VH-VL binders against Uncharacterized protein B0228.1. Designs and how they scored, part 10

Target 1, 207 residues: Uncharacterized protein B0228.1, of Caenorhabditis elegans (q09220)
Amino acid sequence: AVVTPSIENHKMENASVTISKVPISHRPRGFTAGSDSKKLAVQRFKLLISDFLSDAQLSKSIDVAAVGMHKGKSMDDILDDVYTRLRRTLSTKQISELAKAQKGLVEDLDEKSAKLVKARVKRMIVYSFDPAAEQIHKYATRPSMAFALIAETINERFVGSVKDLIRDVLTPKEYDIFRKHYHPHIFKLDNIGNNTEAVRTTTHETF

## First folded at step 1 (VH-VL)

Design x3 (framework fv_bexmarilimab)
Fold by ESMFold2-Fast, scan of step 1:
Structure x3 (fold): chain C 207 residues (1-207), chain A 123 residues (1-123), chain B 108 residues (1-108)
Amino acid sequence: as target 1 above (207 residues)
Amino acid sequence: QVTLKESGPTLVKPTQTLTLTCSFSGFSLSTYGVGIGWIRQPPGKALEWLAHIYWNDDKRYNPALKSRLTISKDTSKNQVVLTMTNMDPVDTATYYCAHRDEYGDYLGAFDIWGQGTLVTVSS
Amino acid sequence: EIVLTQSPGTLSLSPGERATLSCTASQSVDSSYLHWYQQKPGKAPKLLIYDASSLQSGVPSRFSGSGSGTDYTLTISSLQPEDFATYYCQQYGSSPYTFGQGTKLEIK
């Protein structure tokens, strides 16, 4: 059968796919490659995401992550690749659970890694509300500017504090450029109500 | 920019061996997940996958044609070569090579194709 | 091998109409392994949709894909003159990679 190989099918990774309910206190510290082997990095990635994904989603996520690690991508880029693949398949419940568990996911990580994970969770939530987000990201010459484009395309949807999301992702210089040269109404996204026409919002978290 | 271009003979006699070369630029075939496939299309007919070579030199062949096919790569020259033995008039087709990144953005889809080269098998 | 059967073989429509093209697999295929291509006469195929429903960059938003298991669909919401072409589905969930026989979209 010609199928996209799982991590178990790659001899150089030699890691088994496992759905993990490992307590946060037992998860490895750090969300950086460091000097660790690729196999260890894959195992840490599994522990970080496995509690929130179906077996099929987890298997695909591990395959994508293994490729990124072999290519020498940063953990941030690897997670972005994973979230790009998963955005459409995540349920509102899975997104809500990830957002609620953000604190637990990061409690054993160093400060730099915790910031990275928080940024990726916010980005995944934004992507999940706009199927076009992936397409817009691929057109951006600057990855940070993709968030500005994504936020602009979802101006009619509830996303919480998009201003804070943009600020968390962009450097101060990029934020200033975005503010001056791109669509100013992006900063009004925070005015989107929690309920419209008696409809409950799909999220209760403020990013 | 990623580009691929097929080259080889445009006319082959029955029973002869066909050798086609795919020359590419804009990517390396040593990159994890990257591969090149060969696909053919007889005039007015459907696409048929022939063979694939991966970054790690793993090779996959269409089982219906495996005994006739050999695929190889020269990473330093940015080339992939397909050889098909015992050509028959039914093998007349446009032959394409295509870029495939098993784990890239398009996950094993053939995202960039060469222009194709028509190979006619006739006596 | 997994056989992909496309229907109809030929679809005759006018510009502005909606086109719905079907691809049925002889056995279940994970949607992550199903792709759609467009081919115009004399040209190489062009990737339109990957992973059953993800739109390739640069492809107009009028194209969309859906489906799972054995049944997949390509939809063009409002046909433009340049959309009249042959469309192929492809799977790589099982060796060998296979393509459907194609659906030719022609002007009515």
Scores: ipSAE 0.000, ipTM 0.425, lowest interface PAE 19.4, mean pLDDT 66

Design x4 (framework fv_bexmarilimab)
Fold by ESMFold2-Fast, scan of step 1:
Structure x4 (fold): chain C 207 residues (1-207), chain A 122 residues (1-122), chain B 108 residues (1-108)
Amino acid sequence: as target 1 above (207 residues)
Amino acid sequence: QVTLKESGPTLVKPTQTLTLTCSFSGFSLSTSGEGIGWIRQPPGKALEWLAHIDWDDDKRYNPALKSRLTISKDTSKNQVVLTMTNMDPVDTATYYCARIGYDILTGPFDYWGQGTLVTVSS
Amino acid sequence: EIVLTQSPGTLSLSPGERATLSCTASQSISSSYLHWYQQKPGKAPKLLIYGASSRATGVPSRFSGSGSGTDYTLTISSLQPEDFATYYCQQYNSYPYTFGQGTKLEIK
C-alpha cells in the first residue's frame, strides 16, 4: 500500500515553510555588492537560491530555469526568471521574517544586487570549465549547458531529478564533456533503484 | 485541491465559432509556473492536443489547426479561453482542459477537467 | 510530427492476469517526455505514469512503465476489475504534442 506523492503536493506543502524554522547557524548573513571574487559570487547566488528556502521553492526555481532553457532563453533572462519566481513564492511571513531576522539579506535582494549576482554567475560558469575552456565554452554558453550548471547550483537536494534533467537536456556529447569537467560528487549519487538515502555532508565550490 | 472545469455551448452550427472557457482553482498561472492545454476527443476516437498556454503567456498551437485556434488567459479570473473558428461536423468531440503543473519541463497533464461534449450539426 | 503507435489495439484478459501494453514512437524521444493515461468510458483521462516510469500520485504499485528511445511499455502486474479501461501514451518531446491511438483493455 505505497502512495507516491506528486511533485506539486510536495512543492505546495513546503512553500509555507518560513525562514524562522531554519536553525540560526544555517541562516545566511548579508553580503555586499562591491565584491568581485568567485567565492563571494558563489555565496551570493547560494543566498538567493539555497538553504533557507523550502524544497518546494527550490524545485520550482529549477523548473522555471529548465523551461527557459527549453525555450532557448539567454542565461541572463533565465536567471531573471528564476529570481522573479523566487520573489513571488515568498510568503508575507517569509518576507517579514527576512526583514526582521536577516537585514543584510533583505538589502542584498534589491535589483542592483541581482544584476551583479547574474554577471558573476556567468563568470563562474566559464571558470568551472577551465582548463579545457575553448572546447567546453562552446557548450557552456549553449542553453542546455547553462541550464545544467544552474540546476546543479539551485537544487542539490534533488540530485537525482537534476541528474535526469541534465541528461535529457544535454546531447550525449555535451553530457560527456560536462561530466568530465564538472565536480564528480554531484554524479556519485546513483541510488535510484537500490540505496535508500544519501546524507548531504559533501561540499563543493564548482558550479 | 486542484480543479478544472470546461464551459461553453454544447451545440454549434457549421461555420460558427466555438468559444470554450476553462475555469480552475488551487493554483495560479501567474505565480505557480503552470500551464493549461486543450485536448479533444471525437466519439470513440483518440485524444488530440489542440493548444497550450503557459504562465509566461507562451502560446502553442497544433499546426494542423493553428489558423482556426486562439488561446488566451485571464489570470485575475483563473480562466483560460480557447476559440476555434469555422466549426464543421468533424469537429464534434469532447473538449478537455488539462493542467501541466507538477513537472512543467516534461509536461504531463496531471489534472483534467470533466470534459464538455460539443456537437456540430445543422 | 512524432507519431505514437500503440499495440495491441484491444487486449482481452481476465482479472489476476498480467497486461503488457506497447507504445512505439516514429523517432527517438527522451523517456522524460513519455507519459501514460488511463481513461474509463465517459470519464476524463487520468495521469498514470509520467516520464516513462514514474507513478503519478495515488497510482497503485501494480502499474509500472519502462522504455527508452522509440520503445515504451506499460505493465499491469495483476489486473483488478477497475483496471479495464483504455490506455493512451503521449509525448511532450516535440511540437505538436501527440497521443497514441489507445489500447482498450477489456474483460475476457
Scores: ipSAE 0.000, ipTM 0.457, lowest interface PAE 14.6, mean pLDDT 66

Design x5 (framework fv_bexmarilimab)
Fold by ESMFold2-Fast, scan of step 1:
Structure x5 (fold): chain C 207 residues (1-207), chain A 124 residues (1-124), chain B 108 residues (1-108)
Amino acid sequence: as target 1 above (207 residues)
Amino acid sequence: QVTLKESGPTLVKPTQTLTLTCSFSGFSLDTSGVGIGWIRQPPGKALEWLAHIYWDDDKRYNPALKSRLTISKDTSKNQVVLTMTNMDPVDTATYYCAHTLWFGEYDYYGMDVWGQGTLVTVSS
Amino acid sequence: EIVLTQSPGTLSLSPGERATLSCTASQSVSSSYLHWYQQKPGKAPKLLIYAASSLQSGVPSRFSGSGSGTDYTLTISSLQPEDFATYYCQQYDSLPYTFGQGTKLEIK
């Protein structure tokens, strides 16, 4: 599965979004090392990563962290995955210090940043891991859509730039129509995010 | 310390079914993330993965051999059993069981502890 | 299935020399799921490097791993007599889990 290509691609202009039909379950687990989506996922995860980890230790744990983010694991589960990955390279004292530092970092996040991180993780969980959420049924029958939604949640820069480019020239109603045709997966994310029932389901920490 | 040991027949006739048992100690197969895999190696050839079983009874098989393979566990006896039907001389190999740690889609430690292996010869 | 091709098939070196062993995957493999094993004649394989670059407990620091995507390397900085063995790379990224054909490291 591929996230929508550049708007410069003539085949995508004024056409329905073409999304890969390859099931998410057939995709390699995680991100290619050094990819933009991996870098973004690691940057978002770094809000929870201790400064006490060396660059070498970070590089060893990056794939685990990035894969967890991509698959919509909770931040606590991702931290546990990183901790487990580093177990054989860290002393018991270093592990204890790292765990304390990471818990402190989460608690030190300002309210706005903490809400954004939690909201994105919860949205990824709804689309990739929550078998009980009604929202998953919309995407489970189209795994390529689920993959595109997860990828866009992690690496949204292209969609963001498209929205910025055209928002000023369209009315809100016209913009809604445009995004449905160009990025239907993004429109569905917005709808779910504004639905009280969907938000409530997500806040019950569905996995 | 984690230890594993394979047991079963050393000689099998063509068309017969092979049953191998992996007996282990030092861990419980009820522990989240723990699994046991089976790997074989024909004389002078490369390693070939056969099957895996995990703590939650999730079973994975090599698709090329899936119709012939059954893997099961008995947590109370600390044993994992592999059954392979319709044995052929080309199935002559040393069979290993190995400990793994896996959480969700991750296999974090690879196969970190292996049994000594048991040579199974298939001949008439 | 992902095919792992190891190169060279046989590497003849003397103690004290540097060994570089390659593993190339037919399609991209996450480094988190690439592992290296050492096997001596008549013995079970021993895990050396997990997740492409992480040294297994008890393995000497002269062993190191690197790589991403389709290209992975195992390096032994200064060969000791006990290092002469066959080395296998292995991927856990997709089913079936596969091994390379092995690189035999032998005394020159």
Scores: ipSAE 0.000, ipTM 0.411, lowest interface PAE 21.2, mean pLDDT 64

Design x6 (framework fv_bexmarilimab)
Fold by ESMFold2-Fast, scan of step 1:
Order: sequence, then C-alpha cells, then structure tokens
Structure x6 (fold): chain C 207 residues (1-207), chain A 123 residues (1-123), chain B 108 residues (1-108)
Amino acid sequence: as target 1 above (207 residues)
Amino acid sequence: QVTLKESGPTLVKPTQTLTLTCSFSGFSLSTSGVGIGWIRQPPGKALEWLAHIYWDDEKRYNPALKSRLTISKDTSKNQVVLTMTNMDPVDTATYYCAHSPEYSYGFGEFDYWGQGTLVTVSS
Amino acid sequence: EIVLTQSPGTLSLSPGERATLSCTASQSVSSDYLHWYQQKPGKAPKLLIYGASSLQSGVPSRFSGSGSGTDYTLTISSLQPEDFATYYCQQHYSTPYTFGQGTKLEIK
C-alpha cells in the first residue's frame, strides 16, 4: 500500500503529502524479472544523476541493489555490494574525470575517488527506488509550466535528500566541485523549484 | 547435471604458453548471473585464484599474474579458455575451472568444479 | 590484497568430537562473499557453506558457518570418518579473490 499522486490531477498539496507520508518500508524492494521499472530507473539516471558511469555499469548497479533489497539487506550493505561490483570496472576515462575534479584537493587519490563513487551509488539507490522519482520522469515531456509546478513540489524531497547523502561522504570543497561539475541536472531542478521571484510574487498576491 | 572438464597439455617447457580449455554442460554462460573461474593448486600448497569470466563477458584477473593471463568464452561451444604466457617451473600445479551459479550473482561461490588437470613445467 | 589466515593449521580429533575452524581476514569482508570448501587428497574442492552461514544443498546438517567482518568460523558438530580432509575459506569480496592456507583435519 503505497499512495501516489494522480498524474492528470496532480496538485502541490497532494504530491507533498503523498511523498512525506510514504514510509521507507513502503518503497519498492527491487525489480521483478522483465519489469519496465528497471528500464525506467536507468532512463531516470541519464536525466537526473550523471553520465559518469556507463549504462551497463548503471544497469548492473541497479540489479545488485534490487537483489540486496529483496534479501532485506541494510542500506550500508547494499551500498557496499554495489560499490564492490563497480570497483575494478572503472575505465581510465572515469578515473581521469574523478582526478580532474579533485586536482589540488586530494592527498590520497584512491580515498577521494572511493567517496565520489559511493556518493553516486547512494543517489542511484535513492532515485531508482523512490516513487517520487518516477513522477519526475513521467513529466519530462509535459508543457513547461506544468513541469515547473510538479518539479517545485517534488524538488524539496529529492534535492535535499541527495544533498544530505553526498554531504555524508564528501568534504564541503569536494561537494562544491561535485555539485558544479557532475550534477547539473539536479541543480537545474533545484533552481526551478526554489524560484525566489515566484515566491515573492505569490506572497504579494496572497494578501 | 552440471559438469566441467579441463583439457590441455600436461607437460609444458619453460617460456612456452599454456592454453587450457574448460568444457561444460548442464548450464549456459549466457544465463544472467553465471560465471566461470580458474583456480590452481601447486603440489602440497593452497588454492590460488587466477581469473574469472562472467555471462556479460566481464573479466577479472589476479593482478600478480594479469600481464600473463587471458580468459575468453565461446558460449556456443560451452567452453572457457585460459591462456598463460611465459611458463616457469613454479607454475607447476593442478589447474581447475569452476562454476559460479546464477543465484550467486557476483557473490562468487564455486558450486561445481572440474576434476583438475596437472600441468608440469620442466625442460 | 585481502589475506585470509586459517587456524589451526592442523587439527587432530576423534570421530564424534566437535571441530571448530577459524578464518580471519586482514580487512573487513561482507559475509555474503565468504565461502567454505572441503578438499580430500587427489580430489577437487567441494563447496560446503556460501555467504558465511548458508549450507550448500546436499551437505550434511552437522556443518555450519558463522561470522562477520574479519572473523569467520566453520563448525562440524559431530565428526564422521569422511570429514577428515583439508578445509579452505575463500573471499570473493575484492580482487584478487583469495583463499586461506587451509586447515588439515586429521584423525587422532
């Protein structure tokens, strides 16, 4: 029993209440064999997270996480399983991109690279299995005004959670570099959802 | 029934290349989650992992031996081939191939093993 | 590289006794990637326990495994004559995938 907002009649109040009232235990516990949910999750990562990992690596990571969720593993164990699968599969280009972002900030390159990979894996798990992430994907082709309204409603839950997860593993300096370089999609949604000009206008209109 | 069998030369001269073939039946290496590993054991010594190949053609090598090792699969023939260059007397060992089942999904337990083939490296 | 250290190197016991075999990893390993094998002279290894505690199909219930992190144990509750063999632990958590040096279980 998961409550989700209606796509056609979606209102900010309904979406916000639905997201805030979804318990962790009611979130999806992986993907069934042959389900469209896995394909949707991979597509969402291309839009929301980054192209740092290949589609094959993303697909494998999602599969490993799904297995761990069905087995009832903790988030920490799932994260470790996915990270273990990814270690030794990173290409020279992927390592180079991590090194480029960290230039002048890394005393131990392996440690900082591991932190960045783990941060991306946490985001994959959150966005793959969060029902609200599915709503964002469904709205990708909607008229810009409707999309902005829906993004504004969801943004507070997604962007805040993602920022918190990344901050758990990165220093403030690393987070700023990671934010600017690797996650432009997240920060575009953040800007749309936190439009201060719209807030000022709304306040004036409310009386 | 799952079966695996190693084949190749039993005697190799120093500096030569060793090629071993693992022939199997009872499963397909195109099945998601399945893998095949190669493990060796010198006489009276412990087991040493050499290489692993997965259903999606992902490969892993022991870093100590990586420059000398190549693993490949032929799914249509139900075969996995291991090649090891520049053989030395210290490489004398029994060589095994072993199956990792689909439900393992990368956790890497070896549930079925070949009988092993003794490869002696001497002049 | 993760080094697995097994102790004791040799264990001498009589049929009916309990055997306890230890495997210590040089760094923490997720238990799902820790497996136990039995090997008799001239034979290939046989899987006994996968994921630290799961009994492989066809293996007698007198075998059990436990542990987490760096410390793992294989227990045989009541030794039978066919149990005298060499036992290896293995980790598949990080490359290179490694085996312990083995514990030889011999009849007293």
Scores: ipSAE 0.000, ipTM 0.428, lowest interface PAE 18.4, mean pLDDT 67

Design x7 (framework fv_bexmarilimab)
Fold by ESMFold2-Fast, scan of step 1:
Structure x7 (fold): chain C 207 residues (1-207), chain A 126 residues (1-126), chain B 108 residues (1-108)
Amino acid sequence: as target 1 above (207 residues)
Amino acid sequence: QVTLKESGPTLVKPTQTLTLTCSFSGFSLTTSGVGIGWIRQPPGKALEWLAHIYWDDDKRYNPALKSRLTISKDTSKNQVVLTMTNMDPVDTATYYCARTYYDYVSGSYLEYFDYWGQGTLVTVSS
Amino acid sequence: EIVLTQSPGTLSLSPGERATLSCTASQSVSSSYLHWYQQKPGKAPKLLIYEASSLQSGVPSRFSGSGSGTDYTLTISSLQPEDFATYYCQQYGSSLYTFGQGTKLEIK
C-alpha cells in the first residue's frame, strides 16, 4: 500500500466518474464507434498503444478508422484494418522499445521523463475503468483482433516496467481496478511484427 | 489438489513479533489473478482480514493494523509470510491463510477465499 | 471502510425449516464482491456462495444467495442437521476485505 499524493483520488465515489475528470484535450478523437460502449473501448485502445507509436502512426490509425466509419464498417472490422496498417509499419526502434519494456523501461528515465510517464499513466488508467472496457477482451480473442491483444500486451509490459510509478498516482482501489483490466498474457512481446499467424494463435490461446 | 498450511509459533510473549508462514501446493503465485490472504479469528469471535498479497506483488493491509503488519512472498518456495509486531494478549487467535483467484476469462471481479488452511492457534501470554 | 452487518446474530430453528440470513453493507457493494462462508466449530470457514448468488461446487442446492446494492440474503430452503453452523458474509467493495460479524444458526 503506497500513499497516493492526489487528494482527488481519495474523494472518488464511483470509478466511472474518474473518466470525466480527464481533460477533453487529452481524450482520443477521430477513432470512434456509434455506441458509447464501443467508443470507450476504442478510447482505451488508443491510450494503450500511443506510448509506443509515432505521431504519424497514430494519425494514420485515425485516418484508417475514419475511412472505415464512412464505409459503414463494424468496429471489429475497423480495428482489424488499423491492426493491419500498424503491424506493417512497426520499426526496429519500436520493437527495441517493446523489448526494453520487458526489461524495465523506467530504469533509465531521468526525473523529467519519469514525471511525464506518470502523467501519461494516470491518463491511461482513468480511461481503463469502466464496465465497457471488458469489451476489449472480447475483441482481443478474435483472430481479426490481433491488434487489440498487441495493444494490451504492450500495456502489460509497460505496466510491469512502471508499476511503482503507477502506485504513486493511484489509490489502492484504483490500482486494483487497473490491474484487473490489464492481466498477464501468454503472448510474447518479441513476436510482435514477426508473424501474423503466431500472434493470432497466441491470442486464441490466451483466452 | 489445492492445499494451504499455516506454520509458526503457537505461543508468543507480549511485545514480541509473530512470524507465520503459509505453505501451499497445487497452484503458483505466478499465476495471474492468484492471491493469498491472512485472516484471524479470536476464540468465539468473528473473522478479521489482516493482509493480502497478489501474483503481481501488490500488497493490501487492514488499515486498523497496517503499522504492525508485513506480508511477503517467496514464489520459488510456494510460501507467503506474515509478520506482526508488538503482540498483545488481545491478538490471541486462530490465524488462517486462504487463496483468492481472479478469473480473467470471465471478466468477473471475484476476490473470494476458495481454499483455506487448517488454521494455527497463536496464544499471546506472559 | 465498508462495514457488513449481519442479522440476526443468532437464529434458532428446527430441521426442515427455511433459514433466511441477512447481510447489510454500509454502502453499495457490487454483487460480484459479496460472498458467503460456513464455519463449523473448530474448522476453517468453507466457501458456500460467491458473487452473491453462485453456488460453489460441492455445496448442496438447498443453499442460495440473492441481493444487490446494500442488501444481501443467504437462504437455506430446508435445514439439515449438518447446516447448524456460523455463517459469514464477506465483501471487497473498496479493495479491502471485510467480514460480517456472523450469524450463528443453532438447533431449537
Scores: ipSAE 0.000, ipTM 0.458, lowest interface PAE 14.4, mean pLDDT 66

Design x8 (framework fv_bexmarilimab)
Fold by ESMFold2-Fast, scan of step 1:
Structure x8 (fold): chain C 207 residues (1-207), chain A 125 residues (1-125), chain B 108 residues (1-108)
Amino acid sequence: as target 1 above (207 residues)
Amino acid sequence: QVTLKESGPTLVKPTQTLTLTCSFSGFSLSTSGVAIGWIRQPPGKALEWLAHIYWNDDKRYNPALKSRLTISKDTSKNQVVLTMTNMDPVDTATYYCAHEGIYDSSGFYSAFDIWGQGTLVTVSS
Amino acid sequence: EIVLTQSPGTLSLSPGERATLSCTASQSVSTSYLHWYQQKPGKAPKLLIYGASTLQSGVPSRFSGSGSGTDYTLTISSLQPEDFATYYCQQYESSPYTFGQGTKLEIK
């Protein structure tokens, strides 16, 4: 054999023992950046998103995650890649379930872990509405710009309860931008590489 | 609407490096979720996946050929380039590039939905 | 790697008949990752069915796919002259993303 089986078994056993030995009240209920075990990270990622995605979406997500792990990417970068691949394929019901599950998921986490999980769920919601929003988020100096750019898509494609559920994931200040900046002429995305104009025309609001 | 076309040499000598370019239109490789793959087919044989590249520069290679393959993209030119080193007569095949990704109400599927016409590459002295 | 075995290798039928083409995987493949392609001589493959059972846009309703796990089937309910071609199944469950050896559908 080329690989030493004892090394892999030792690493997996140590990770499992660490997880199993931690009291349930002190266990994170989500993913933390900087996971030491790629296999354990994939299992956690699969469990986190499996309840909300179709088999096709889940399988594609795991595929993308495996590639990122092989390339040595951080968990945050891998999750961003996954959200990008899912894009606008998420149904209204899936978005609603993700927002509901995020609320439950963070209840058992410490403040730092809760913020990480909220950010990841928020990214999945953001990237599912507009591929251009992902590029703007990548290059924008102000993260509020990305949320403003998807406000029209949310207003046009989703009604009532979905908007309310997304509000549960967003901060009040972030949600305010959606309500105030629903006019498409505020933002130009014809050239995804040119966000300077969009930044200049955005009203400065507190986030 | 969406089109892909392969270009490159049709004749390659043993031990040389093959470079193929996939030029496409009707979509952008800067669009999130988009990927382009390379597949080859030796005369009278089955299809063999070689490599693919995602919009975010993530790359996958067939493990059997990984040491010989390099895939890259130029999103400004709408091109994906495949390089294969140390060509051998057994590498004689029609080489295809294909768009990967289908979106429907149930999600995203990794399937080669739109293919180039293919380019026959013959490896001989 | 996952090996896909298609049977029969060649199927000789007449127009109007029903064709049933099988694809067996060496290990379980999610339905979301099994696809079917049609290839005519000298042409690039054309996607027919993705996710085991979903027809690609523009594909006639006489084509259908079914199956799960290791056993998958492509059915053509009433063969038309343009359907005589080679058919390939493909899995995207794990790298390398393999194709079957093909089933050639030919006129009797």
Scores: ipSAE 0.000, ipTM 0.440, lowest interface PAE 18.3, mean pLDDT 68

Design x9 (framework fv_bexmarilimab)
Fold by ESMFold2-Fast, scan of step 1:
Structure x9 (fold): chain C 207 residues (1-207), chain A 122 residues (1-122), chain B 108 residues (1-108)
Amino acid sequence: as target 1 above (207 residues)
Amino acid sequence: QVTLKESGPTLVKPTQTLTLTCSFSGFSLSTSGLGIGWIRQPPGKALEWLAHIYWDDDKRYNPALKSRLTISKDTSKNQVVLTMTNMDPVDTATYYCAHYGDELLGYYFDYWGQGTLVTVSS
Amino acid sequence: EIVLTQSPGTLSLSPGERATLSCTASQSVGSSYLHWYQQKPGKAPKLLIYAASNLQSGVPSRFSGSGSGTDYTLTISSLQPEDFATYYCQQFDSSPYTFGQGTKLEIK
């Protein structure tokens, strides 16, 4: 089943992005970076993020986008509204995959286009880490619990390094802030990227 | 046009549970703004953050008080409710609810309710 | 927890003078997470400065903020009668989110 929002502007820069309520496993893969225009880069990114969203997150995104289209917002503003809606609902794995996909997407873009895509992704990533940062700080005040949590939850191999991918999309200042919040508990571990999903799942107790 | 107002009992006996309601207008917790927090101020003392709830129903509590606090929201009524168990005379304070104000890395309180004084005595 | 210490505790000045209020953190605080509030007796706090240096909409331009790391400052360039109040700094960098003890600005 595919549901297309009734309010979608298909004429913006002769390009449109349709978000459908189809299971992630049944959606087309994201695109590999290549030589293209800013319009194609933005469209590729929008299609790619749909592969990493749950049906519930996608439904919320469609509703927010429909309201923005009704109000005559630009595609960039609509995407910002969607990122704001999704904040703190993304898993650590989704954040890692989005950061990795964004890195690949911007590889062949000009500097200005790359900056815009990076700005969009970093808004989602920074906001999404707020609950995990608070929980890690809470455990930091109790060293025995912090060590127990790290020892118990961080045992799995994970494809990629969240630390490295997050660093790629954040400015040096933003990365310093991120590292400051997490450093005592996750950045001191050799394989932090391999187990960040387990850490977020364990520390984020609200659904 | 953003307004918040606290309501609930002004007098509570020791060991009882306090329930406070924050009623707001000018925004919705479904799609706009970050969320609502609760802050208290004992007479003549500093402000103390208690808890907050975000528009996506994520909840955070002051670790020192977490075992006593519950925060919830009813978006259809534009209300946020704070419950605090096992009240003690030292919990006597003015209780405020406040709105978070910035959509990008915002974690400041841009609009505050007028506050409600809660006295704990027998 | 991060302890915020404000100084001086009380500052006595006349209208037209410049006020400088300090906030010192027990450990480094990101400037994006340090904010200033004004509170008059019997009233709720009002946001003045967010993220160390950004003036909240509707706040007079005579208010300004600066600082980084552990040292932050609120400046009022030319005091008006309505500025006499208690001022609080706050950090949102680390839970629990703490406030300073306040600086009371009073008329000489």
Scores: ipSAE 0.000, ipTM 0.434, lowest interface PAE 14.9, mean pLDDT 66

